# VHH binders against Carboxypeptidase Z (CPZ): the designs that were tried, part 7

Target 1, 134 residues: Carboxypeptidase Z (CPZ), of Homo sapiens (Human) (q66k79r27to160)
Amino acid sequence: NPAGECHRPPAADSATCVDLQLRTCSDAAYNHTTFPNLLQHRSWEVVEASSEYILLSVLHQLLEGQCNPDLRLLGCAVLAPRCEGGWVRRPCRHICEGLREVCQPAFDAIDMAWPYFLDCHRYFTREDEGCYDP
Short names: E, the ipSAE of ESMFold2; O, the ipSAE of OpenDDE; V2, 0.75 times the mean of E and O plus 0.25 times the DockQ between their complexes.

## First folded at step 4 (VHH)

Design b1b (from n12 with R54S S57R S102R; framework vhh_7nfr_2; at its last look DockQ between E and O 0.79; V2 from the best seeds 0.00; counts 0 for: pae E 5.6 > 2)
Fold by OpenDDE, look of step 4:
Structure b1b (fold): chain B 134 residues (1-134), chain A 121 residues (1-121)
Amino acid sequence: as target 1 above (134 residues)
Amino acid sequence: QVQLQESGGGLVQPGGSLRLSCAASGFTFDSYAMSWVRQAPGEGREWVSSISGSGGRTYYADSVKGRFTIARDNVKNTLYLLMDSLKSDDTAVYYCAKPYSRGWYLPFDYWGQGTQVTVSS
């Protein structure tokens, strides 16, 4: 294998990486994202107008600080997915599942279901698929 | 068909008060948490407040805490927002919003047409 061919991680999608410009995700561990995001939003305008983005912005208040910032960062992994080397990186399913378990009581306390766009099965990938910890 | 109709907006001086109402129909009102969202000129949508289906839980944006009170009358299928100590920064179109699911506060699937609130001296 010639030394320079970046092997596509099994769970990665080819993408054009752009600078991360989302206020709610400014503290993410990565600096590049891509469009469309995992929810098929195709611009910052669409992302910022989305209910999902609003939810992320208010989760801290709704949950009275519980599960912050981890839950928010989990959402960022979906709304502004990590992009590196022309590939979209998927967040790890086990991280999502762990956070769901830990944070479920906080959601229950406010009679709120786990957000659909944080579906661990739908948007997150297994470790063997080359996922990352958001 | 789901319908949300806001009312009660208007022009008020700083420090003044308004009461917004949202008449809801076409769904089981008491089964859904309801919210107020506002949009100021040139700004994006901002969450203001939410109330649980039963009315037992209320939540507020930091910007309105202590000044605004969300309430609901499930017999009348009406959502309210009492706004006290209004500031110029509260100027916006205020929307009543319904969540997609009974178990969610967000995302919203229905919005009203909005009511204009203008705070100006």
Scores: ipSAE 0.258, ipTM 0.613, lowest interface PAE 1.5, mean pLDDT 90
Fold by ESMFold2, look of step 4:
Structure b1b (fold): chain B 134 residues (1-134), chain A 121 residues (1-121)
Amino acid sequence: as target 1 above (134 residues)
Amino acid sequence: QVQLQESGGGLVQPGGSLRLSCAASGFTFDSYAMSWVRQAPGEGREWVSSISGSGGRTYYADSVKGRFTIARDNVKNTLYLLMDSLKSDDTAVYYCAKPYSRGWYLPFDYWGQGTQVTVSS
C-alpha cells in the first residue's frame, strides 16, 4: 500500500529532457525542458527567434514592472515546459487564470490583449492532472 | 499580401547615425502598432522598439533608450527608426514587424527581410 507514490500525471507524455537554455527563463524552478514545446517549436533557435519569446523578455518594460516575474515565468512554462525523468509536466491552469485576472488592468493600460499563447485552457491543466506552479 | 520592406541600413562609424525605413502594404497600417527587432550574428532576436498605431506611445529597450527614436508616417505607411550614437554592439540585421492583432505590440505575424546595420571602427 504505497503512500505518497508518484504517478505519471495525465498531462505528461514521455519525452527526451534537455537543458533549459533560455536566459529569460533562467530563474525557473527547474533546469530541464523538452522539444517540441507547447507551441510546437522544435529547437532553441526557433524559440529564440519567436515573437512569443521576445514578448516574454520585454513584458516588464511594457507593463512598467507590473506582473513580473510571475507572468514571465508563466510564459516560460509554455515555451520551456518542465521535463523530469523523461516526462513533461504541464503548468497549472488556476495559476494562469489567477494571473490573468490580476494582470488584465496592466494590459488594458497599454491597449494590449492577453497573449494568445498563454491560453489558460489550451496550455495549462488542472491540479488533479498533475500540474505544477510555474 | 502583407508586405514589409526595410531599407536604410549600411556601414557606419561608432558615434554615427542612420535612419531605417520600413514600407508597409497589404493592411490598414495606422490600426496596428509596429515594432523594430534586431538580430546580431550568432544571437537570438532582440526587441528594439515599438510604437502605437497613432504614434502617440513609444517604447524602447534599455539598450537603445535615449539613442534611438521610433516614428511612423501613417500617410505614407512607413515606419522609421532613427539611430544616433551608434555603437559596435548595435551591429545587426534590423527587422520591421507587424503584430497579429490591433492593439498589440507583440507577438508578430509578419516581418520583413531585414536591413543590415554594421558599426565598425
Scores: ipSAE 0.126, ipTM 0.534, lowest interface PAE 5.6, mean pLDDT 83
Fold by ESMFold2-Fast, scan of step 6:
Structure b1b (fold): chain B 134 residues (1-134), chain A 121 residues (1-121)
Amino acid sequence: as target 1 above (134 residues)
Amino acid sequence: QVQLQESGGGLVQPGGSLRLSCAASGFTFDSYAMSWVRQAPGEGREWVSSISGSGGRTYYADSVKGRFTIARDNVKNTLYLLMDSLKSDDTAVYYCAKPYSRGWYLPFDYWGQGTQVTVSS
């Protein structure tokens, strides 16, 4: 008959953690990810051939200002999601929303929409659900 | 039917030069930005350079800036990559890529078959 509240990880399917191998994501704060990723890519070959991955590899050279490094890490959280203790962790929605606001003028300047795979309401979760700052 | 056909790759010594061409058909070429993307052995795809539809704006990856020049001929519907001072790290298959929408640089919806560039002595 237990009493009290315990922290729970985000509700996620069982995950097998593998080493993070994406060079563009080598500066992430974690070393393990899983497949399928949040876009349902099943291997490194599929990820590296994707338009989403290519976009992350070029954003820092197309966009100026403080959004570039954080935007790359945000994308890495979707393409190579953090895996720890058999659970996939999701990045915080409010971090995504803040970056979208900061980066919007730069995206507008090159006539590019905010990427759909970084839609803050898709792969991102709330602080009370155990999100992390990527 | 959109088609992109690359040519001009080959074997070259370090410090050498190559000119890549991409023949485009099946769309209004001058209305779209165009890009070159490369893939080295055992690595993912890396963006190299982009050019606006008019040719008035060009962008380069830091690794190739000052050595490569992207150009286009809208009368001939051809995209070019002029590669100078080639390094062994430039060894890759080079792809011509078309963006999804007019006025955009990314994401890409069509790719060429690629042309192999090998830089070795």
Scores: ipSAE 0.012, ipTM 0.394, lowest interface PAE 8.5, mean pLDDT 81
ESMFold2 (binder alone), look of step 4: mean pLDDT 85; pTM 0.865

Design b1c (from n12 with R54S S57Y L106F; framework vhh_7nfr_2; at its last look DockQ between E and O 0.82; V2 from the best seeds 0.00; counts 0 for: pae E 5.8 > 2, SAP .688 > .668)
Fold by OpenDDE, look of step 4:
Structure b1c (fold): chain B 134 residues (1-134), chain A 121 residues (1-121)
Amino acid sequence: as target 1 above (134 residues)
Amino acid sequence: QVQLQESGGGLVQPGGSLRLSCAASGFTFDSYAMSWVRQAPGEGREWVSSISGSGGYTYYADSVKGRFTIARDNVKNTLYLLMDSLKSDDTAVYYCAKPYSSGWYFPFDYWGQGTQVTVSS
């Protein structure tokens, strides 16, 4: 392996990275994302118009501040996935599962199910696949 | 087939009141949380309010809290939005929205055609 060559993580997808420009995710730990996102949105207009984005914007109200900002950032990892070195980085499944466990009572308290676009199995990656902590 | 039909919009003066209705069909109404979302001219979609399937839980955007009341009649399969103390900033098309799945508030998979609310002196 030549020095300085970045290896593709097993769960990474090739992508063109763009600047992260999503208000609700402005505090994310990364500055670049890609299209399509993990929900197959292909533009900022589509993302911002999506009901998933609306949910993220009102989570703090719905859950009375519980699980914020971690849950919101989890959503950001899906709506505006991390992009580095021409590759999409996927968030760690165990982080999602942990947050789901911790936050489940808050969802139950408001008669809300865990959001489908935060499906830990579908959108998140195992540790051995090169995931990151959102 | 899922159908949502909003009604009750209109022109009202500031300080006035309106009651919006959303007639729902094609799904088990009481199994789904329902929401109102509005879109003002030139603006994006704004969540207004949500109500749980049973009606036991209600939530409001800060911009409408204390002025709007969301309600539902599960026998009539109808969602309501009582709007009091209306302001010019409340001018928008108001949409009734159904979540993707039972137990979820978001995201939405079905929207009505919307009803226009105009608050003007």
Scores: ipSAE 0.118, ipTM 0.526, lowest interface PAE 2.2, mean pLDDT 89
Fold by ESMFold2, look of step 4:
Structure b1c (fold): chain B 134 residues (1-134), chain A 121 residues (1-121)
Amino acid sequence: as target 1 above (134 residues)
Amino acid sequence: QVQLQESGGGLVQPGGSLRLSCAASGFTFDSYAMSWVRQAPGEGREWVSSISGSGGYTYYADSVKGRFTIARDNVKNTLYLLMDSLKSDDTAVYYCAKPYSSGWYFPFDYWGQGTQVTVSS
């Protein structure tokens, strides 16, 4: 009834994997990503010019060392999503939610709202949907 | 209706100083953190500095720390960047940027047209 079943993992999308080449994300636990990324950026040039990437590159300075590297790597999972074996894997929602709880006081201390591109429900998926820990 | 207009750029000798201004309109200026970002020829955009809505907190990239000063006048709705000890590496178009929401420093939803700063070698 639904036209043909796809046996894609629940949290993954079919993709062409390319080498991850963002300096701010070079210490990620994976070395392949894809375009478009989860924000629909289609090239390294677009990512590197984006305010989202600029934020990740200065997050240590803004938060005086708090929440790094975990928060930066969380953002890397959105801007340079893990691509494995021809599939994009989405980062786990519960990791995002846990970091938000821990890191919110540091954001409050500098009167800074949680970044919109780290919306735990929009870009992060459930454990039972095949996510990974960024 | 948000408008950001940078000015004050120009040609300057190494070691010189400039003051950039950004006139803001179309939003409640004092509720928003503001930032300066620059783009050198052939390079990506580089964050320079940010200031909280009240002006109580300032932040600088390591490359400009100690040489540049960000400031704001919430009566005149104007953002400033005071640049001292300018170097050839500071040559770039400088943009002021407004964040998406009043509780945010990033990401930006509005940019000015930019003002060119050129430091002669």
Scores: ipSAE 0.074, ipTM 0.513, lowest interface PAE 5.8, mean pLDDT 83
ESMFold2 (binder alone), look of step 4: mean pLDDT 86; pTM 0.868

Design b2a (from z07 with S57R R98K V99I K100R; framework vhh_7z1x_3; at its last look DockQ between E and O 0.82; V2 from the best seeds 0.00; counts 0 for: pae E 6.1 > 2)
Fold by ESMFold2-Fast, scan of step 6:
Structure b2a (fold): chain B 134 residues (1-134), chain A 120 residues (1-120)
Amino acid sequence: as target 1 above (134 residues)
Amino acid sequence: QVQLVETGGGLVQPGGSLRLSCTASGFTFSNYWMNWVRQAPGKGLEWLSGISPSGGRTSYADSVKGRFTISRDNAKNTLYLQMNSLQPDDTAVYFCAKIRLGFYSGTDYWGQGTQVTVSS
């Protein structure tokens, strides 16, 4: 069925979409997410108890200039990934790579490394795979 | 062995003050950002404050800004949280933490926590 074949993005996983309720991510460009998230957290309670979520809050408040709020939105793409039409969407790797370059001086200034859970080669996909801009 | 031990919690009346301490051992304390995090009964973890390795940079959550002060003494491997103008909503277990930078790149170190109860 050509119509059925056309509705699935190339790099999408089947998912049940739920409302995006993570307050740190309220300004995301989408309003639905799924569990488990890309870090395999099963619920909002698990996300809010995670080191990754706490670190996003720390970094959002410490980093100045061009890095904020884009770093927070990038983290939201991993912790509360976009879900649409029953498919989980992966964010674009080139957006992650560009932001890492822009943010590097700010991370160096506060003596911190780029977060591993934002590794551009782990949770992100290429533009030809149907990625979205977070 | 890595260890973080919090002390200084207790019962205080609203408007009171407490000073929490966290003693670190088994890692190079002075090389890491250190954090205070709390967990109220039946709630998730809330980040409160962070301090840079040198102590030159600090940051606070909006809920505690102006009331809490984070500091550290690297010679003593000790992290502090001075808590003023305490409110009933500040009732929680308070943890000091070295938070990892992701799943594989670092190791979280957490204390066992110290209970703070703000009530009459």
Scores: ipSAE 0.013, ipTM 0.363, lowest interface PAE 7.9, mean pLDDT 79
Fold by ESMFold2, look of step 4:
Structure b2a (fold): chain B 134 residues (1-134), chain A 120 residues (1-120)
Amino acid sequence: as target 1 above (134 residues)
Amino acid sequence: QVQLVETGGGLVQPGGSLRLSCTASGFTFSNYWMNWVRQAPGKGLEWLSGISPSGGRTSYADSVKGRFTISRDNAKNTLYLQMNSLQPDDTAVYFCAKIRLGFYSGTDYWGQGTQVTVSS
């Protein structure tokens, strides 16, 4: 695995970057995102009305502080994906998988399944595809 | 079909109290976390409180902690929100919500909402 190598499919991920405007994600390490997001929401109004955003906003209270902010920021990478230089950056799958391993007991303790919108294979990419750590 | 029906809203003076109820049908109420969410005029949705399937765990947003109490009666398929020490900024439409908390399929459901107005 050659560290530092990236393959970019420029024509597939061209995007217009806009300001990130979600209060729940205001501490993300980036300040620009794009629409549609990884769940195909097309506006802030749609995101803020979504059950995904509501759940993300309350997870730390449900899990009594466990996995915060890491789990919240992971969800932010799906709902407000990083956009830079006209390109969407996808979050790294191995970060999602590692966090799921650490956090699954907290979900089990409250009889809650891992959130469907944090599916590590659907929304998170491999390092050799140019991902970042959310 | 899933139905959630909120009642108990109304006009109340600052410092007053109201108790909201939500009657659920069309799903096994006792299997799910249930939530109260509100929307103030011109603002987005704000989650207020959630309660576990058995009622043994509750969670509250900081804005309402100590003033609001969530509860449920699984035999009556009913969710409750006791709201005390109400202030004008509590004015909103209050919704009962079945939010999918990590289950793979299905949709989230909301009631039609009940208006709470806190004004002198």
Scores: ipSAE 0.077, ipTM 0.447, lowest interface PAE 6.1, mean pLDDT 81
Fold by OpenDDE, look of step 4:
Structure b2a (fold): chain B 134 residues (1-134), chain A 120 residues (1-120)
Amino acid sequence: as target 1 above (134 residues)
Amino acid sequence: QVQLVETGGGLVQPGGSLRLSCTASGFTFSNYWMNWVRQAPGKGLEWLSGISPSGGRTSYADSVKGRFTISRDNAKNTLYLQMNSLQPDDTAVYFCAKIRLGFYSGTDYWGQGTQVTVSS
C-alpha cells in the first residue's frame, strides 16, 4: 500500500480554517485563518486582548505611517495566519527580513526595537518551504 | 515585582476634565515606553497614547488626539494622562500599560485600572 505521501508542505501545519475576523487585518490578501495562531492564541478574544495586537495597532501611529501597510500585514500573518486547504501557511522570511532592514531606521528614530512577535527566524519560513508573501 | 497603580478616575460631566496617574514600581520605569489603554463596556482594549522613555516622543490615537495629553515623571516613576473635553464614549476603565513596544524580551504589565465615567 503506497504510504500516501503526506504532501505536507514543510512550511504548513494541518489546521481547521476559519473566516478571518480581525479588524486590523481586514485588508489581508486572504480570507481564512486558524487557531491557534503563530503566537498560540486560541481565540479572537485572546488575540484582540494581546499585547501583540495592541502593538500592531499602534505601529501605524508610532511610525507615522512609515512602513505601513506592509508592516501591519506582516503582523497579520503572525496574529491571523493564512489558512488554505486545511493548512496553515507561513509568511516568507525574506519578506520579513527585507522589511526589517528597510524599516529599521524608523524604529531607531523612536527608540524602538523590531517587534518581538515579528521575529523573522521564529515565525517566518524560507521560500523553499512554501511560504507566501503577506 | 512589577506593579502599576492607576488613580484619578471618577465621574465627570461631558466636557469635563480628569487627570489620571499611574505609579510604577518593580522595574526601571525610565527605560520603557509607557502607554495608556482603555476598555469600554463590551468592547476590546483600545490603545490611547504612548510616551517614550525620555518623554521626548508621544503618540496618540485619533480618538483622543487633541484632547488627551500623556506625560511622565521618571523621577517619581509616574505616568500621567490629562483628559480634556471628555465625552460619554470616553467611559471606560483606563489602564497604565508597560507593553513590550519594540522590546524583544520581558513581560507586559497592566494595572488594575481606574474607572472613568462621563455622564450627564
Scores: ipSAE 0.158, ipTM 0.548, lowest interface PAE 1.7, mean pLDDT 88
ESMFold2 (binder alone), look of step 4: mean pLDDT 84; pTM 0.851

Design b2b (from z07, 19 letters changed; framework vhh_7nfr_2; at its last look DockQ between E and O 0.66; V2 from the best seeds 0.00; counts 0 for: pae E 8.2 > 2, SAP .768 > .668)
Fold by OpenDDE, look of step 4:
Structure b2b (fold): chain B 134 residues (1-134), chain A 120 residues (1-120)
Amino acid sequence: as target 1 above (134 residues)
Amino acid sequence: QVQLQESGGGLVQPGGSLRLSCAASGFTFSNYWMSWVRQAPGEGREWVSSISPSGGYTYYADSVKGRFTIARDNVKNTLYLLMDSLKSDDTAVYYCAKIKLGFYSGTDYWGQGTQVTVSS
């Protein structure tokens, strides 16, 4: 019985996908997300009220256009994670690490720490685990 | 316990001015970016302004640039928003926010807000 073992993508969690409805992430490469997000927010109201979302909304000003939109999209991958085929997709750790390397000086310049919700180790997945590039 | 308490809101005519204050306690105020966020009736929360821990960096939404000034007094643990040339579109509840921007903060904190109404 070839039970098509729906092989869970290694970096994906089962989820109910919903339409992406986040203004700051409207240019994301995907159109569906899920709740809770990677920060355990459970509604758009909570997401939009979050400091993480506020930061994403002001990154272009805070960093004087540097690392935008890449860093913003990285944040979108956490606040509104990609959902495909009933699975949550996680962004690639190496992308996060690369952007951190490039963008860290911009944060330092304004006396701002690397954003908590962009912790590459915590919220991002290795390539061999089926991550995607946000 | 982190506490943020906004004050200074009220009714003002278009073109008028207000000064909002936010009293902060329960954390090392001088170590954190602080922000003002507003929410108009029927709309989502909108970022207004942010200020760095030292006060050396200030940022504003395009809608308030040139009219609003964010400031802080780290000795008094107080955040300020000077609002000049107020417009009807500035009508909202204004919130003081401790933004979770770094690795050391795991939670967001908001005050109860203060109502600003700009009306003729």
Scores: ipSAE 0.055, ipTM 0.450, lowest interface PAE 2.9, mean pLDDT 87
Fold by ESMFold2, look of step 4:
Structure b2b (fold): chain B 134 residues (1-134), chain A 120 residues (1-120)
Amino acid sequence: as target 1 above (134 residues)
Amino acid sequence: QVQLQESGGGLVQPGGSLRLSCAASGFTFSNYWMSWVRQAPGEGREWVSSISPSGGYTYYADSVKGRFTIARDNVKNTLYLLMDSLKSDDTAVYYCAKIKLGFYSGTDYWGQGTQVTVSS
């Protein structure tokens, strides 16, 4: 907030872009990401050991193929957000909201709550703020 | 407060069997999904299996499906992994975990692990 105004564009932070190195996210439409990620993980080792990444690695089995790859790629955009040209793009909220409306029944069928790190109001931003559509 | 204690690991020959146990305390065990995760030396953690609170739903990694069986006893607050047809690739430290799997707020909890070694 340099001028006392709140002009935080959560989808376009300045960053140093590094190669995306997560097997579970290798089919993402982008090749670069940054650290820290949106969950504040600071290294590949931390990400790969995280419960969030472990969940993404098993979604196929957990939901018996439903909502894959869309839900997995949504999670990838949180754990390995798109970074291009020195800028980080946060994933779009409307994509999260739409996907939740379609996949919630699959989670209900196995008595599993919607993943907390896919909270559409926490880690996702609006289209008018330059978000990334995963 | 949450405590997870694994046991039942050991040395077996290929084709052998083991039953791992995990004693749970410090939370209402029957309300939570429970998981087994393993880690071989020099490798990252690999999810093995998960079971729903009631025990009605079970899920397995492709690498162990058909050979391993996850089970729970909600009266004894104990999680089990029945491991059959063991292979050298199954050699790892096995952890019992109360992990989020993305559906609860809170911290992951892990046991100390139990070593499973499958040698020729």
Scores: ipSAE 0.015, ipTM 0.398, lowest interface PAE 8.2, mean pLDDT 81
ESMFold2 (binder alone), look of step 4: mean pLDDT 86; pTM 0.877

Design b2n (from z07, 16 letters changed; framework vhh_7nfr_2; at its last look DockQ between E and O 0.05; V2 from the best seeds 0.00; counts 0 for: pae E 14.1 > 2, SAP .698 > .668, placed apart)
Fold by ESMFold2, look of step 4:
Structure b2n (fold): chain B 134 residues (1-134), chain A 120 residues (1-120)
Amino acid sequence: as target 1 above (134 residues)
Amino acid sequence: QVQLQESGGGLVQPGGSLRLSCAASGFTFSNYWMSWVRQAPGEGREWVSSISPSGGSTYYADSVKGRFTIARDNVKNTLYLLMDSLKSDDTAVYYCARVKLGFYSGTDYWGQGTQVTVSS
């Protein structure tokens, strides 16, 4: 925003934390999230119809069990980000980068690119910026 | 209600070709990822290929890439698997599958399967 702003309006990620309701993500280490999510989906109906969630829900089958549950939980952190005390926390970049390195051979085996919605620099933050391990 | 019906299987010689079809009804086909999965005698189920809702992205198991092509027709609500250069290892029942979806997650849907037999 411009200099001289009277106050910062609450971001959408500062809205009321709501219960996490995605069955694919039911084993996440947190139970609250918010909308819009990191992909700007604004409801459970939108998330569950999205190509991102659909791919996430089938990845374990595509990768023949490799990288499950870590990869699934990483995607859950993007689609249903942790909401704590009215604030959204982003997942840690180094966890994304480490998992990509370990899992890339499994993606190569099925000739599948690393999912674009798991871009480690776009949706994941550094430890110095306050992140969590999904 | 969701229905998936595979067809196009049969007996072919090694090096031959087949086209499998999967007719879909009871849901908005163009909103879903679709997959082919196969099961060889005495083996577990093996993922073969997947295609995005629009058809813009396709994915293949290493064992079939370069030989199989997945395609979809969102007007006819039909999924296809074009199989070329068939080998005896491709002998299996082939299933069409809809990716799991729902507001709180539903079950995956599978067709009844179509038998492909590659025999010299």
Scores: ipSAE 0.000, ipTM 0.114, lowest interface PAE 14.1, mean pLDDT 78
Fold by OpenDDE, look of step 4:
Parts: C-alpha cells; sequence; structure tokens
Structure b2n (fold): chain B 134 residues (1-134), chain A 120 residues (1-120)
C-alpha cells in the first residue's frame, strides 16, 4: 500500500527504534533512538567511547553553564537521534544555527571550535522537511 | 599511528592514593584536549576529568572534585591523573582519551584502560 510512503517526512529515515539509554541525554524529550546514529555509531559502547559523547559530558563545565541544556540536547539529537514510529527524526537546522550564534562566543572564549558533529548543514534539516526542535 | 597507553592502576585501600599515567604517541599531543573516563562494572562510561592543551584549564566531575588532579606533560607526551582520598565508588577501569573539542577532523582514540580497585 503506497499510502505508507506518503507519510514519510522528507527528513526521516526508516529505522528500528530502541530505548534511549544514554546518560548524558536522559532528559531528552523523546525516549527512543536508533542505530546507527547520525554519526554512524552502531552501539552504545561506540557512542560512549566517542569524543562527541565526552564533549557533551564536559560541556556544562567547559562553557560554565552557558547554553545548557540546549546545546547538550542538540548534541543528543545527533548522538542519539529521535526515533518514532519506525522513523528517525532529524533536528531542525534553524535551531542549530541559532544556538551556534548564541553559543559560539562561549567556545571562542576558551579557544575551542564549534563541534564538528554539530554541523548544522550536515546533520540538521529544514523545517519544511519535517524536522523537530530538540 | 595514534596510541594511548594507560598505566598506574592497582589495588588500594580506601583513603589511599594512586597516580595514573597515559603515554601518548602518534599525534601532536600538545594540541589536544585530553580526558580521563572511567567505567565501573555494570555501568556506563563516566567522564572524570579533562585538561586543555596547555594545561591551563582543568575540569572535574563532581564525584571526584577536590580529590583528583589531572595534569599533563607535553614534553613527555604524558597525561596524568592523581587520585587522592580514594573511595570504593572509584573502582573502575580508567581510560585515557583524546578529545576533539576543537577539531573537525580525525578520530577519537582511547587506551586499553587501567584497572583501579579500591577495597578494604
Amino acid sequence: as target 1 above (134 residues)
Amino acid sequence: QVQLQESGGGLVQPGGSLRLSCAASGFTFSNYWMSWVRQAPGEGREWVSSISPSGGSTYYADSVKGRFTIARDNVKNTLYLLMDSLKSDDTAVYYCARVKLGFYSGTDYWGQGTQVTVSS
């Protein structure tokens, strides 16, 4: 029945949803994620061993509480993407861009670059593509 | 080839002290943020501490703050973790990790870990 294809948001990928079990993202607004994540990690072990996860773990201290929890949740959207109804949901690009604008000075202050896994063009999608606000 | 090798772990009594070392090679050590991460049995990996490339900035998990000290020697390409006032809850495998906090390229690297056991 082709009707199932009509309901696929352009920004969503077919996936098997699993329970979200990531400590740093326990306060995310969703409870299910999928593997591979947007960085192609295929297990919790890989995610937890990633520098991306480490960054999220230290973010509150590095930035002296600035941009928390929003920036962290942005990272969670990439490391543990939202999965609903068998589809991976993509976070909104405009949210990423907005947070980058606001939070960039905090990174600059400590001489750190914007995290590569928060590339707004690479991992985030437009509103018209059915994105969500992480 | 990037390599990280932890050492210095062992068995210690509560209240005791240990010094962990991490020998780094295969990359410009002084350019990277470094971290210690630990994993207790049956639990996920927990961030412990991070240090800036220059060593001028250090950060600690609340659970270890005031007891642990992270340091680095960029001449020796070595990361350290001084652990004082050890508790049973500090029992874990401790990993040295290169952190890409300011980099767009490369992969993350972890050591094999060193076991720390705090027990009476």
Scores: ipSAE 0.020, ipTM 0.297, lowest interface PAE 5.6, mean pLDDT 87
ESMFold2 (binder alone), look of step 4: mean pLDDT 90; pTM 0.912

